# Ledger of designs, part 4: VH-VL binders against Counting factor-associated protein A (cfaA)

Target 1, 212 residues: Counting factor-associated protein A (cfaA), of Dictyostelium discoideum (Social amoeba) (q54z64)
Amino acid sequence: QFISIQKYDFSGNCKNSSDSASSFEASSESAAICMQNDLLSGIVTNEGVCLIFNEVPTTFIISTKGDYIVRSIYDINDNNCQGGIIENKAIEIDECFVECADDYHGSTYLFSTETSLNYPSNTFMEISYNGECDGQWKTSFNYLQYYIVNKCNVAHEIETHTFSVGCNSTSSWVSEYAGEVCTVEPTVTTSYPIVDNCGDLDNSNFIDYCNI

## First folded at step 21 (VH-VL)

Design q2 (from m1 with heavy chain P105H)
Fold by ESMFold2, look of step 21:
Structure q2 (fold): chain C 212 residues (1-212), chain A 124 residues (1-124), chain B 112 residues (1-112)
Amino acid sequence: as target 1 above (212 residues)
Amino acid sequence: QVQLVESGGGVVRPGRSLRLSCAASGFTFSSYGINWVRQAPGKGLEWVAIISYDGSNTYYRDSVKGRFTISRDDSKNTLYLQMNSLRTEDTAVYYCARGYSTIFHLRYKGMDVWGLGTTVTVSS
Amino acid sequence: DIVMTQSPLSLSVTPGEPASISCRSSQSLKYDWGYRYLDWYLQKPGHSPQLLIYLGSNRASGVPDRFSGSGSGTEYTLKISRVEAEDVGVYYCMQALQTPYTFGQGTKLEIK
């Protein structure tokens, strides 16, 4: 099984907290509440894979009964999750929750589980994998991270800058915009090659996929 | 193995021009963004310019905009910095350095390869 | 421009003792999904800079595990658990979040 983490556009009002760890009750108790807003980006991961979530090394495992996800948090320098777990948190499956940066800014997330690998169309994605370079990443990947192409994202949690992601068969790019909306004229655009072969970059264990 | 080597430095008078080169070897040059970074005598590091992997995006620090031009020739695995209207403040060791920022964290490894540097002295 | 401020600017350490260098940014270096775009470099006397730490806490290839990076938002720290003679030089933090990329002013580490 796979764990899906979807990040949706934020429209609620956050509780006042400088620590930015809160659950805002803007009528968000089910997946339907998150899904009223646009999906912006996400992660699909196998169980037990070490990845960065909320700034720290983290693993996710589906509970024995399959009714919640265990998030295990590791020391900030434990980039391979080999040390001891410092904290466990239970994550409700198919529940929408808000993580606040300040009173008016945050992110909404939906955690779910899947028996087969699924990801949205119209995405640029990067896939972390282990094993030999044989082009069969779907059977051996660690996790993937995707952005819906041409959607407006907040560049930094409290900052007023925004960005969008685009791609084609040879390139991906990030366009950055001033302010809280993505206009037609970005202030900066940076392009990157599509890494679609194991030998494309030094020390790479990832590939890019423009899923248009 | 993986290597960057700068050349083209020298002593010039203010108002003159120089062209720096950075020769790359041991990696696929056309897959990377490359920076110029400089260091004035006795001073810290200062970023100067960057060019994207395909040459389509260039950015400069304000003090060199309009005077310096970064470019690349992927057929020669070479990065260039054309420096016009040189000032005494441009006196520094110039390094090329591989890498550029991206929200795509799997590809970002910082500026992981640096050249040896080439010295530019602008004096009257 | 994002201003990077290092502290201390100079540091003398007895071999085998720990060292700690702080770096403050004028705005948060945290990006989408919690990645932190701060790197640390060491310039040994007479040499080019070399990467030590990227994305806040990842050690570059070949960097000993006595080096560690931590921090979030606007506050970052480089620690050396046991300073060795080969660690002398100038340490720089750099934000890689947006152009123009900017370095701190540097911290010179010396052996007592």
Scores: ipSAE 0.714, ipTM 0.868, lowest interface PAE 1.3, mean pLDDT 85
Fold by OpenDDE, fold request of step 24:
Structure q2 (fold): chain C 212 residues (1-212), chain A 124 residues (1-124), chain B 112 residues (1-112)
Amino acid sequence: as target 1 above (212 residues)
Amino acid sequence: QVQLVESGGGVVRPGRSLRLSCAASGFTFSSYGINWVRQAPGKGLEWVAIISYDGSNTYYRDSVKGRFTISRDDSKNTLYLQMNSLRTEDTAVYYCARGYSTIFHLRYKGMDVWGLGTTVTVSS
Amino acid sequence: DIVMTQSPLSLSVTPGEPASISCRSSQSLKYDWGYRYLDWYLQKPGHSPQLLIYLGSNRASGVPDRFSGSGSGTEYTLKISRVEAEDVGVYYCMQALQTPYTFGQGTKLEIK
């Protein structure tokens, strides 16, 4: 099985939360609360894979009954999840969770489990491998991370900063804006080559895929 | 085998121009963004400019905008820095360094390759 | 521009003893999904800079495990568990979050 983590645009209220800077609380029993906002990005991962989830090294495992996900949190500096587990938390499947950056900014996440690999269309994605690329990334990858192309992401960690991701057959790019909306001329645009094969870059263990 | 080699440094008077070159070898040059970083005598490191892999995007520190131009010729595996209207404060060792920032975290590996540097001296 | 502030600016360490260098940024270096865009570089005397740590805590290829990077938000630390003679040089932190990329002032490490 795969674990899907979807990051949606934020529409919650972090004001008067228990900790407006680091709270991770269920916002609703229904996935609809997340889905009413734009999907921005996401991760599809195998169980037990070490991921950076909102700065914290984390692994996710599906419970034995498949009714919830266990999030294991590691030390913030343990990027490889090699040390001891700091905390285990149960995450309800198909519920919305809010992560607050401040009183007015945050992110909403939706966790789900899937029997087959699934990802949205109109995306730019990076596919991470545990070993060599054998051309069967749908069955042998470590995890994939995707961005919905041309969606406006709020980098709430950066004051008044937004960005969007685009791609074509040869390039991907990130456009950054000095504002809360992506409707003006970007201040910075950076292009990157599509990595078609493992090893295209030195010690690369990933590939890019523009799914448009 | 992976290396960058700067050249073109020299001694010039203020207002003059120099063109620095950075020759790349041992890796696929056209796949990487490249930076210029300089270091004034006895001072720290200072980022100067960056060019994307395809040359479509260039960015500069404010103090060199309008005077410096970063460019690349992938057919020659060479990076350039055209420096016009040179000032005394531009005096430094100039390094080229492979790498660029990105939210695509799997790609980012810092400035992992540096040249030996070429010295530019601007003095009256 | 993001201002990077290192401390101390110099330190003298007895071989075999640990060392710690602090780097503070004027704003958080956390970006999307929480990756921290802070690098550490070492410039040994008479040499070009070399990468030690990227993304806050990832050790670059060939870098000894006695080097470690840590931190979050605006506060970062480079640690050397056991300083060796070859570790002498100037250490720089650099934010890679946004252009212009900015370095700290540098920290000169000497051996007692």
Scores: ipSAE 0.842, ipTM 0.933, lowest interface PAE 0.7, mean pLDDT 91
Fold by ESMFold2, fold request of step 24:
Structure q2 (fold): chain C 212 residues (1-212), chain A 124 residues (1-124), chain B 112 residues (1-112)
Amino acid sequence: as target 1 above (212 residues)
Amino acid sequence: QVQLVESGGGVVRPGRSLRLSCAASGFTFSSYGINWVRQAPGKGLEWVAIISYDGSNTYYRDSVKGRFTISRDDSKNTLYLQMNSLRTEDTAVYYCARGYSTIFHLRYKGMDVWGLGTTVTVSS
Amino acid sequence: DIVMTQSPLSLSVTPGEPASISCRSSQSLKYDWGYRYLDWYLQKPGHSPQLLIYLGSNRASGVPDRFSGSGSGTEYTLKISRVEAEDVGVYYCMQALQTPYTFGQGTKLEIK
C-alpha cells in the first residue's frame, strides 16, 4: 500500500488549540474540515521510505491492522533513517490534522492509504525512484511530491509570502508574491526544465512530470 | 570529471571592462543554473549573480546591477560575466558555482561544484 | 536582503575535540513542507569553497559523517564531532531561500 499526505489551505484559528503545535495528534478533526479548503500539494509514498517531513527525517508505516499510520522520527542528521528512532507518532487515517505555528498560522494535512498509486490531475510533480534510469519509475518508486497548478500557497507560516506553481510539457515555474494572497502581479517568476535525472552515486533518481 | 574552470581575469584600470568565462565539463550544463561568487582579498564570500538553466532568469546583487551581465552559451558549455565600469571594490577572486535554489527539493543540492577562481584586480 | 550572522568568527580547537559554529538569519529560512534553505561551505586555505551541508542538515556527497547540521527557522548550527587537521579553513553559512543569496561572515577554524 501507499500513504497519501494531502496539504490543504489553512483557514483556521489556532488561538484556542493545544500548545503542542509540533504534534499532529493534538489537533485532529474529520476529513471534512480539510476538504472545506483547497487542496494545494501533497506527497504519495511507499511504506518505510526515508523522506523529510516537518524538517526531520521520517518514515511512515501502515499499522499491522491497517487502522493507523506510524510516523517514525529520526535524528535531524540521520538522512537515510538508518539510526535509532527518536519518537513514534500514531496518525489517524482519514483525519484532518492542523499543525499550528502561531495563533493565526499553520498547515492542514490529511493522511490516507491507497491500494494503488494515485495522484491528482493538474499537478506538477517530482518523483523519487531507485534503480535504472529507464522510464520504469513505478516499479522502483519511493515517493512523489506534487503541487496543484495555479493554486496559492503560503511559503512562510508566520510571514505574508505566497507562491504558485505552473507547468507545461517542457518547463515548470514558480511565481512568488509579497502578500498573503497570490495577486495578479508576482514579484518574480522562475522557470525550470522538465527533466529526467539519474541522480547521484547513491542511486538518487528523480523525474519531473507535468500532469495536465 | 565534473568541473568548472574560470578564465579572463586580469589587472585593469577603473572604468574599464572585463569578460570572465567559466567552462563546464563532465555534466549536462544546460540542466543547471550557475552562479558567480567573489571574494575580495582577505574578505569573505559574496554572491554576485545567477542565471537559470535556460537563461530566462538572471539576478544580481545590487552593487553590480546595471554594470555586470551574466550570460550562458550552452553550445559551448560556457558561462560568462561581462563586467563593465569596473571599480576598485570589484577587485576579487571570482568563482563560478553550480546550483539554483528551488522549492522542488529533489533538484536542489546546494552549490555543489565550484571552479578554481580567476583573479580580477582593478587599480590605477 | 537576508542578513546572515555567524558566531564565533574564529575558533581554535584541539585535535579530536568537537567544534560548533552558529549561524543566524534575519528572517526564517523555512519554506513549504518544512524545507530549510541553509547551506554550509568550507574553504580550505588556498582552495575554492566546498559544500558540506545543504538544506539545513543534508551532508553533501563525500563529506564525512563527523560533520552535521541542525537548526530551523532563523537559528542553525554546524557541528564537527571530532576535529581533524584537514578541517582547517573558513566555514560559511549561506541562505539559498531568495536572491540575492547571502553568506555569513565566515568562521576561521584552526588547530591548536
Scores: ipSAE 0.611, ipTM 0.840, lowest interface PAE 1.6, mean pLDDT 84
Fold by ESMFold2, fold request of step 24:
Structure q2 (fold): chain C 212 residues (1-212), chain A 124 residues (1-124), chain B 112 residues (1-112)
Amino acid sequence: as target 1 above (212 residues)
Amino acid sequence: QVQLVESGGGVVRPGRSLRLSCAASGFTFSSYGINWVRQAPGKGLEWVAIISYDGSNTYYRDSVKGRFTISRDDSKNTLYLQMNSLRTEDTAVYYCARGYSTIFHLRYKGMDVWGLGTTVTVSS
Amino acid sequence: DIVMTQSPLSLSVTPGEPASISCRSSQSLKYDWGYRYLDWYLQKPGHSPQLLIYLGSNRASGVPDRFSGSGSGTEYTLKISRVEAEDVGVYYCMQALQTPYTFGQGTKLEIK
């Protein structure tokens, strides 16, 4: 089983439920509310894998009955999740979570579980792996993170900064914009090589995939 | 051994030009973005410019834009900084530093390899 | 441009004692999905800068675990749990969120 975390474009109002913390306990809504907006990016992870989520080292485990997800939070310097768990949080499956930065800015997320590996088309993906890579990443990966190609992302929920992601068979790129929308010329565009084999970059622990 | 070695520094008068070189070894140079960072005597660090892995993107701090040109020759594993119209304020030790700048966190490792630096002195 | 402000600018520490250096940015360095684009560098006397911490809290290869980074938004801290003689030098924070990439003024750490 896999855990899917999808981030959708934010169009809500946080005025009566705003929270200075970026906690997933800020509010919970039905999945239909998230799906009114565009999917922007996401993560697909195996259970128990250490990754950074919401600024801190985290693992996710599906509950024994499969009806919720347990997020375990580790010390900020425990980047391998090898120390003690600081906090556990229960996350409802198929509920839309809104995290508010201020009255009018936030992020929306949808957590779900999947029995097989699924990920959207028209994405640039980076796949994390640990240990030996023998060209069969689907059986040995830790997690993958993807961005929908050519979608405008708001990076700083209070500060004005946006970006979009593109890719082709040989490269990926990020275009950054100074405004709240990606309608003006980017201020910076930076290109990166596609890392599609083990060892393409010295000591790399990831693989790229342009899924278009 | 992963290594960056700068050269081409010297003493020049204002308005003159210099070309700095940064020779890379021990890693796949053509797969990395590279920065120039400088440090004026007795001062802190100041980022100057970056070039993407394939040379298609270059960015500069405003005070050098139009005067400095960053470039790379992957067949020689060498990064260059062409410094035209030099000013006394450009006096510094110049470092090359390997690093990506990206939202792709799996790639981002900061500027993890630095050269030894080469000194540029601009004085009349 | 994002302005990075360090405090203190100079620090004198007895060997074996802790040290703490703060770095403040003029705008949030928190990025999409909660990643923080703040790095720490050390320049030892007579040496080139070296990376200590990237993305707010990740130790670079070969950096002892007595170094730790923390913080969020606009406030970041580098801590050394037990200062050793080889830790002397100037510490810089740097934002890598957007060009031009900018450094703090530096914090000079000395042994008493």
Scores: ipSAE 0.636, ipTM 0.844, lowest interface PAE 1.5, mean pLDDT 84

Design q2 (from m1 with heavy chain P105H)
Fold by ESMFold2, fold request of step 24:
Structure q2 (fold): chain C 212 residues (1-212), chain A 124 residues (1-124), chain B 112 residues (1-112)
Amino acid sequence: as target 1 above (212 residues)
Amino acid sequence: QVQLVESGGGVVRPGRSLRLSCAASGFTFSSYGINWVRQAPGKGLEWVAIISYDGSNTYYRDSVKGRFTISRDDSKNTLYLQMNSLRTEDTAVYYCARGYSTIFHLRYKGMDVWGLGTTVTVSS
Amino acid sequence: DIVMTQSPLSLSVTPGEPASISCRSSQSLKYDWGYRYLDWYLQKPGHSPQLLIYLGSNRASGVPDRFSGSGSGTEYTLKISRVEAEDVGVYYCMQALQTPYTFGQGTKLEIK
């Protein structure tokens, strides 16, 4: 099975956890909205693959009964997730939730599971894979990360710096903006080649894919 | 064998020009952005300029903008730095370094290959 | 420009003992999904710089595992768990988040 992590435009309110006496009336997670049109980016991963999530080495597995996802958190220097687990967190499947940075800022996520590999169209993707350098990534991938093309993303967790991603068959690009939205001329646009990297030196392989 | 080798350094008077070259070998030059980084005598490292893989994007530190021009010739696997209107403050060892920052974290590995440096001295 | 401030600017360490170097940025170096655009370089006496750590905590190829990077936001640390004679030189942090890329002032490590 596969775990899909989708990131949406921030829609929650992180302030309610601090006031009105803890009760059923206020929850940032209950205010979160994960509409398909608000999807910005995501990760699709196999169970138990070591990746970086929220700055720390992390693995995800589906619970034994299949009713939630377990996030296991590792030491910041344990980049292969080979040390001891520091903390486990349960994540509800198919429930929109908010990871807060402060009272008014955060990220909105949806975790789901799939029996087959699925990912959206109109994306730029990077795929981590193992095995031979033959470009057949779907049978040997670890995880993939994608950005929806031409969507406005927040670059800094607290500040209002934004960016968008584009691509074609030969290149990708990132346009960066100094404001809350991607409507003013970008301050910089940077281009990158579409590559297939067979990483002999560190035994890591990755491939870029413009899925449009 | 992945290598970068700088050349073209020398002693020049203020206001004059100099062109540095950086010869690349052992990797697909046209797939990488390349930087110039300098180090004044007895001082720390200072980033100077970067050029994207296809040459379409160039960026400079403010103190050299308008005076220095970074360029590349992929048919010769060579990076260039044209330095005009040189000042005594430009005196340094100049390194070329492979790397291009990107949000696409799988391809970013820092400035992982550095040349040996070429010395530029600007004096009267 | 993002200002990078290192401390200490020099340190003397007995062989076999740990060392720690800090780096502070004038703004957060975190990007989307929490990736941290902070690299560490070592310049040994008479040599060009070499990459040690990229993206906050990833060791470059061939770098011994006694080197580790940590930190988030505006504060980052390079640690050497057991200093060896070959570790002498000047250590630089660098932000790779946005141009102009900027280095810290450098930290000179010496053996006592």
Scores: ipSAE 0.624, ipTM 0.838, lowest interface PAE 1.6, mean pLDDT 85
Fold by OpenDDE, fold request of step 24:
Structure q2 (fold): chain C 212 residues (1-212), chain A 124 residues (1-124), chain B 112 residues (1-112)
Amino acid sequence: as target 1 above (212 residues)
Amino acid sequence: QVQLVESGGGVVRPGRSLRLSCAASGFTFSSYGINWVRQAPGKGLEWVAIISYDGSNTYYRDSVKGRFTISRDDSKNTLYLQMNSLRTEDTAVYYCARGYSTIFHLRYKGMDVWGLGTTVTVSS
Amino acid sequence: DIVMTQSPLSLSVTPGEPASISCRSSQSLKYDWGYRYLDWYLQKPGHSPQLLIYLGSNRASGVPDRFSGSGSGTEYTLKISRVEAEDVGVYYCMQALQTPYTFGQGTKLEIK
């Protein structure tokens, strides 16, 4: 099974009392409420893959019964998730979760599980996979991260830094803005080639994919 | 086998021009963004400019804007830095370095390849 | 521009002992999902700079595991578990979050 983490545009409020560390709380809202906002980006991952989730090394696994997801949080300096688990948290599937950076900034997440590898259209993706350069990355898939093309993303710790991602068959690009919204002309745009970087060290292979 | 080699450094008077070159080998040059980084004598590192893989995007530090131009010729696997209206404070060893700044974390590998540098001296 | 501040500026270490260098940024170097765009470079005497750590904690190819990077937000640290003679040089942190890319002042490491 695969774990899907969808990041939606943030419209909630954060509490003053819980922002000392990574405040990851259920909003008590159904998936339908989260989906009223724009989907911005997401991750699809195998179970147990070590991911950086808001600066914190984290793994996600599906419970034995499949009724919830367990987030295991590791030490912030344990980038490979090889040390002891600091905290386990149960994540209800198909419920909205909010991670707060401060009182006014955060991200909304929706977790789901799928039996097959699915990802949305109109996206740019970077895909991590292991092993052989035989063109069969799906057999050694680790995780992928996608951005919805032309959606406005906010770096929630930097109020005035927003960005959007675009791509075509040959290139991807990131447009960065000095405002709180992506409605002005970008201050910086940087283009990148679509590549398949295979043959590097284990767990370091990646492929770009523009799914338009 | 992967390497960058700078050339074109020299001694010039203020107000003059100089063009630096950076020859790449051992990798697909056209797939990478390239930086210029300089180091004044006895001082620290200072980023100068970057050019995207296809040359469509260029960015400079403020102190060289309007005077320096970064460009590339992929057919020759060569990066250039045209330096006009040179000033004494432009005196430095100039390095070219491969690498992007990108939110695509799987792509970002820092400035992982550096040249040996070429020396530019601006003096009256 | 993002200002990078290193401390200390000079460090003398006995071989075999650990070393630690701090780097502070004027703003958070976290981007979106949480990757931190902070690099560490080493310039050995008479040589070009070389990459040690990228994205805060990833060791570059060929870099010994006695080097490690850590940190979050605006505070970062480079640690050397056991300093060797070949580690002599000037260490630089660099933010790669946005142009202009900016370096710290550099930290000169010498053997005691």
Scores: ipSAE 0.847, ipTM 0.932, lowest interface PAE 0.6, mean pLDDT 92
Fold by OpenDDE, look of step 22:
Structure q2 (fold): chain C 212 residues (1-212), chain A 124 residues (1-124), chain B 112 residues (1-112)
Amino acid sequence: as target 1 above (212 residues)
Amino acid sequence: QVQLVESGGGVVRPGRSLRLSCAASGFTFSSYGINWVRQAPGKGLEWVAIISYDGSNTYYRDSVKGRFTISRDDSKNTLYLQMNSLRTEDTAVYYCARGYSTIFHLRYKGMDVWGLGTTVTVSS
Amino acid sequence: DIVMTQSPLSLSVTPGEPASISCRSSQSLKYDWGYRYLDWYLQKPGHSPQLLIYLGSNRASGVPDRFSGSGSGTEYTLKISRVEAEDVGVYYCMQALQTPYTFGQGTKLEIK
C-alpha cells in the first residue's frame, strides 16, 4: 500500500492552538475538516522510504500499523534514516494535522493510506525513483510529490509571499506573488523544463510530469 | 564524466571587455540552469549570475547589472559571460556551476557541478 | 539582500574529532513543505568549490555520511562527525531562497 500526505489550504486559526510550536499536531480526527479547503499539494510514498521534509528538518520513515500511520523520526543529523529512532509518533489514518507558522498562518495536512497509486489530475509532479531508465518508475519509485496547478500557496513562515505552480507538455513554472493571495500579477515567474533526469544524477532518478 | 570547463580568462585594462565560456559535457545541458560564481584573490565566493534552462530568465548581482550578460548556446553546450566595462573589483577566478536555484524545491539540487575556473585580471 | 553570517571564521581540529560550523541568515530560509534553501560548499586548497549539502540537510552525491546539515529558520549547522585530513579547506554556506544568492564569509578548517 501507499501512504499519502496531502496539504490543504489553511483556514484555521493558530492563535488558540498549541500547534504553533510543532510541525504536525492533530487538529481533527475527521478528514472532512481538511477537505473543506482546496487541495494544494501532496506526497505519495511507499512504506519504509526515508524522507526529509517538514517544518522540522528531520528525517523520518512512515509506515502503517493497524489504523495508524507511524512516523519514525530519526536524529536531525541522520539524513539516511540509518541511526536510532528518536521518536515514534502514531498518526491516525485520515486525521488532520495543523502546522502553524504564526498565529494566523499555517497549513493543514492529511495522512492517509491507499491500496493503489493515486494522484490528482491537473498537477505537476516529480517522481523520485531508483533503478533503470525504462520509464517504469511505478515499480521503483521512492516518492512522488505533486502540486495542483494554478493553486495559490502561501510560503511557510512568510506572511506576504505566495506562489503558484503551472505546467504544460514541455515546461513547468513557479509564479511568485507579493501579496497574501495570488490575485495580482506575479512579481517573477521561473520556468523549468519537463525532463527525465535519469542518468544525469548520481543519486536517485527524477522525472517530471505534467498531468493535465 | 559530467563536467564544466571554463575558458576565456585573461588580463585586461579597466573599461575593456572579455567574454568567458563554459563548455558542458556528460549531461543534458539544455535541462539545467547554470550559474557564474567568482572568487577574488584571497576572498570568498560571490554569486554573479544565473541563466535558466531556456535562457528566458537571467538574474545578476547588482554590481554587474548592465555590464555583464549571461547567455547560452545549447547547440554547443556552452555557457557565456560577456563582461563589459570591466573594473578592477571584477578581478577573480570565475566558475561556472550547474544547478537551478529556485523556490521550486522539486527542481533544486544545489550547485552540484563546478568547473575548474578561469582567471580574470583587471588591472591598469 | 539576505546576509549570511558564518561562525567561526576559522577552526583547528584534531583528526578524528568532530567539527561544527554555524551559519545564520538575516531572514528565514524556510519555504513550502518546510524545505530550507541553504547549501553548504567546500573548497579544498587549490580546488574548485564542491557541493556538500543542499536544501539544508540533503547530502550531495559522493559526500561521506560524516557530513551532516541541520537547521531551522535562520540558524543552520554543518557538522563533521570525525574530521579527516581531506576535510581541510574553506566551508561556505549559501542561501538559494532568492537572488542574489549570497554566501557566508567562509570558515577555514585546519588540522592540528
Scores: ipSAE 0.527, ipTM 0.845, lowest interface PAE 1.2, mean pLDDT 86
Fold by OpenDDE, look of step 21:
Formats: sequence, structure tokens, C-alpha cells
Structure q2 (fold): chain C 212 residues (1-212), chain A 124 residues (1-124), chain B 112 residues (1-112)
Amino acid sequence: as target 1 above (212 residues)
Amino acid sequence: QVQLVESGGGVVRPGRSLRLSCAASGFTFSSYGINWVRQAPGKGLEWVAIISYDGSNTYYRDSVKGRFTISRDDSKNTLYLQMNSLRTEDTAVYYCARGYSTIFHLRYKGMDVWGLGTTVTVSS
Amino acid sequence: DIVMTQSPLSLSVTPGEPASISCRSSQSLKYDWGYRYLDWYLQKPGHSPQLLIYLGSNRASGVPDRFSGSGSGTEYTLKISRVEAEDVGVYYCMQALQTPYTFGQGTKLEIK
């Protein structure tokens, strides 16, 4: 099984500092809250793959019964997720939750499990994979991250910094804006080649993919 | 091996021009963005400019805008920095350094390759 | 521009002892999915800068595990668990969040 993490536009569901709740809280409206907003990006990962999630090394594992996902947080310096677990948190599958940076900023996420590799169209993808350098990443991928093209994203904790991603068969690009919305002229647009870097990473290969 | 080699440094008077070169080898040059970073004598590092892999994007620090031009010739695996209207404060060792700044975290690996630098001295 | 502030500016360490360098940014360097666009570089005497840490905590290839990067938001730290003679040089933090990329002032590490 694969774990799918979808990042949706933030709708402002963060609680104030007076609340004792964690900054990572499931929505009482389940997936419905998340899906009311635009999908911005996502990750599809295998169980136990070490990812950076909100600045910390993190693994996600599906419970034995398959009814929830366990997020394990590791030491911030444990980039391989090989040391002791600092914290475990259960995440309800198909539940929407909010990760709050403060009372007014955060991200909404939807966790799900999939039996087959699925990702939306009109996306730019970056993929980590192991195995043979034949371009068949689907058979050996560790995880992939995708961005919905031409969607306005807000930088994680920078309200006044937004960006959009685009791609074609030969290149990808990031447009950055100094506003809250991607309606003004970008301050920076950076182009990158679509690459297939086999052996580029210590423990994995890297490939870009424009799925349009 | 992967390497960058700067050249073209020298001693010039203020107002003059100089063209630096950075020769790349050991990697697919056309797939990478390249930076110029300089260091004045006894001072810290200062980012100067960057050019994207295809040359479509160039960015400069404010103090060199309008005077410096970063460019590349992929057929020669060479990066250039055309420096016009040179000032005394442009005196520095100039390094070329490989690397993108990107939100694509799998691609970003910092400025992982640096040249040995070439010295530019602007003096009256 | 994002301002990077390092502290201390100089550090004298006995070999085998740990060292810690702080880097503060004028704004958060946390970006999408929580990645931190903060690099650490070392310039040894008479040499070019070399990458130590990228994205806050990733050790560059060939960098000893004595080096570690940590931090969040606007506060970052480079740690050396056991300083060696070869670690002498000037350490720089650099934000790679946006152009212009900006470096800290540098921290000169010397051996006592």
C-alpha cells in the first residue's frame, strides 16, 4: 500500500493560542473540509520512508488493521530516521487535519491509503526511486512529490510569499510572488530542466516528470 | 571529476571592464544553474549573480545590476561574467558555484561545487 | 533582502571539544512542506568555500558526521561534535530561499 498526503489550501481552521490542542488537529468534518479547498500539492510515499515533514524527519506507517496512519517524528538531526522516535501520532485515514503555524497560518492535509500508485494530472512531479536506471521509476520509487501546475501556493510560514509551479516536456519553473495571491507579477521566475538523474542521490535516483 | 575553473581575473582601473570565465567539466553543464560568488579581501562571501540552466533567467545583487552580465555557452561548458564600469568595491576573489535554489527539494543540493576562484582587483 | 546574522563571529575551541554556531534570519526560511532553505559553508584557510549542510540539516557528500545542522523558522545552528584541526576556517550560513542569496558574516573557528 501507498500513503497519499494531499495538501490543500488553508481555510483558517487553526485554534487560538489559548487552546490546549496541538497544532496538528484533525477536522471534525473529515475529508469534506479539505476537499472544499483547492488541491495544491501532494506526496505519495511508501511506508517507512524517511521524509522531511514540517522540518523534522518523519515516517508514516499504516496501522496493522489499516484504519489509521502512524506518523513518527524523529530527531531533527536524524535525517535517516534511524534513531529513536521522539513522538508518534495517529492520523485517521481519510480525515482532514490542519497543521498550524500560528493562529492564522497553516496547511490542510488529507491522508489516504492507496493500493495502486495514483497522482493527479496537470502536475509537476519529483520522484525518488531506487533500482535500475531505465526510467521505470514506478517499480522502485521511494516517494514522489507533485505540484498542481498553475496553482497559487503559500509558502509554509510566509503569508506574503506565494509561488506557482509550471512545467512542460523539457522544463519546469517556479514563479515566486511577494504577495498573498499569485495575481501580481512574479518577483522571481526560475526555470529548471526536466531531469533524470540516476545515481544522483546516495540512496536513490531522481527524476522529474511533467504530467500534463 | 566534477570541477569548475575560473579565469580572467586581473588588475584594472575603475570604470574599466573585465570578463571572467568559468569552465565546467565532469558533469552535464547545461543541466545546472551556476552562481557567481565573490569575496573581498578579508571579508565574507557575497552572492553576485545566478543564471538558470538554459540562460532564460538571470538574477543579480542590486549593487551590480546594470553593470554585470552573467551568461553561458553550453557548447563550451563555460560560464561568463561580463563586468563593466568596475568599482573599487568590486575588488574580490570571484568564485563560480554550481547549484539551484528551488522548492524542488530532491533537486536542491546547495552550492555543492566551487571553483578555485579568480582575483579581480580594481584600483586607481 | 533577507538578513543573516551569525554568532559568534569568532570561536576558539580545544580539539576534541564541541562547537556551536548560530545563524538567525530576518524572516523564516521554512518553505513548502517544511523544508528549510539554509545552507552552511566552510572556507578553510587558503581554500574555496565548501558545502557542509544544505536544507538546514542535510550533510553534503563527504562531510563527516561530526557536523550537524539544525533549526527552524529563523533560528539555525551548526554543531561540530568534536572539533578537529582540519575544521579550522570560516563558517558561513546562507539562505537560499530567495534571491539575492545572502550569507551571514561568517564565524572564524580557531583551535586553542
Scores: ipSAE 0.666, ipTM 0.899, lowest interface PAE 0.9, mean pLDDT 89

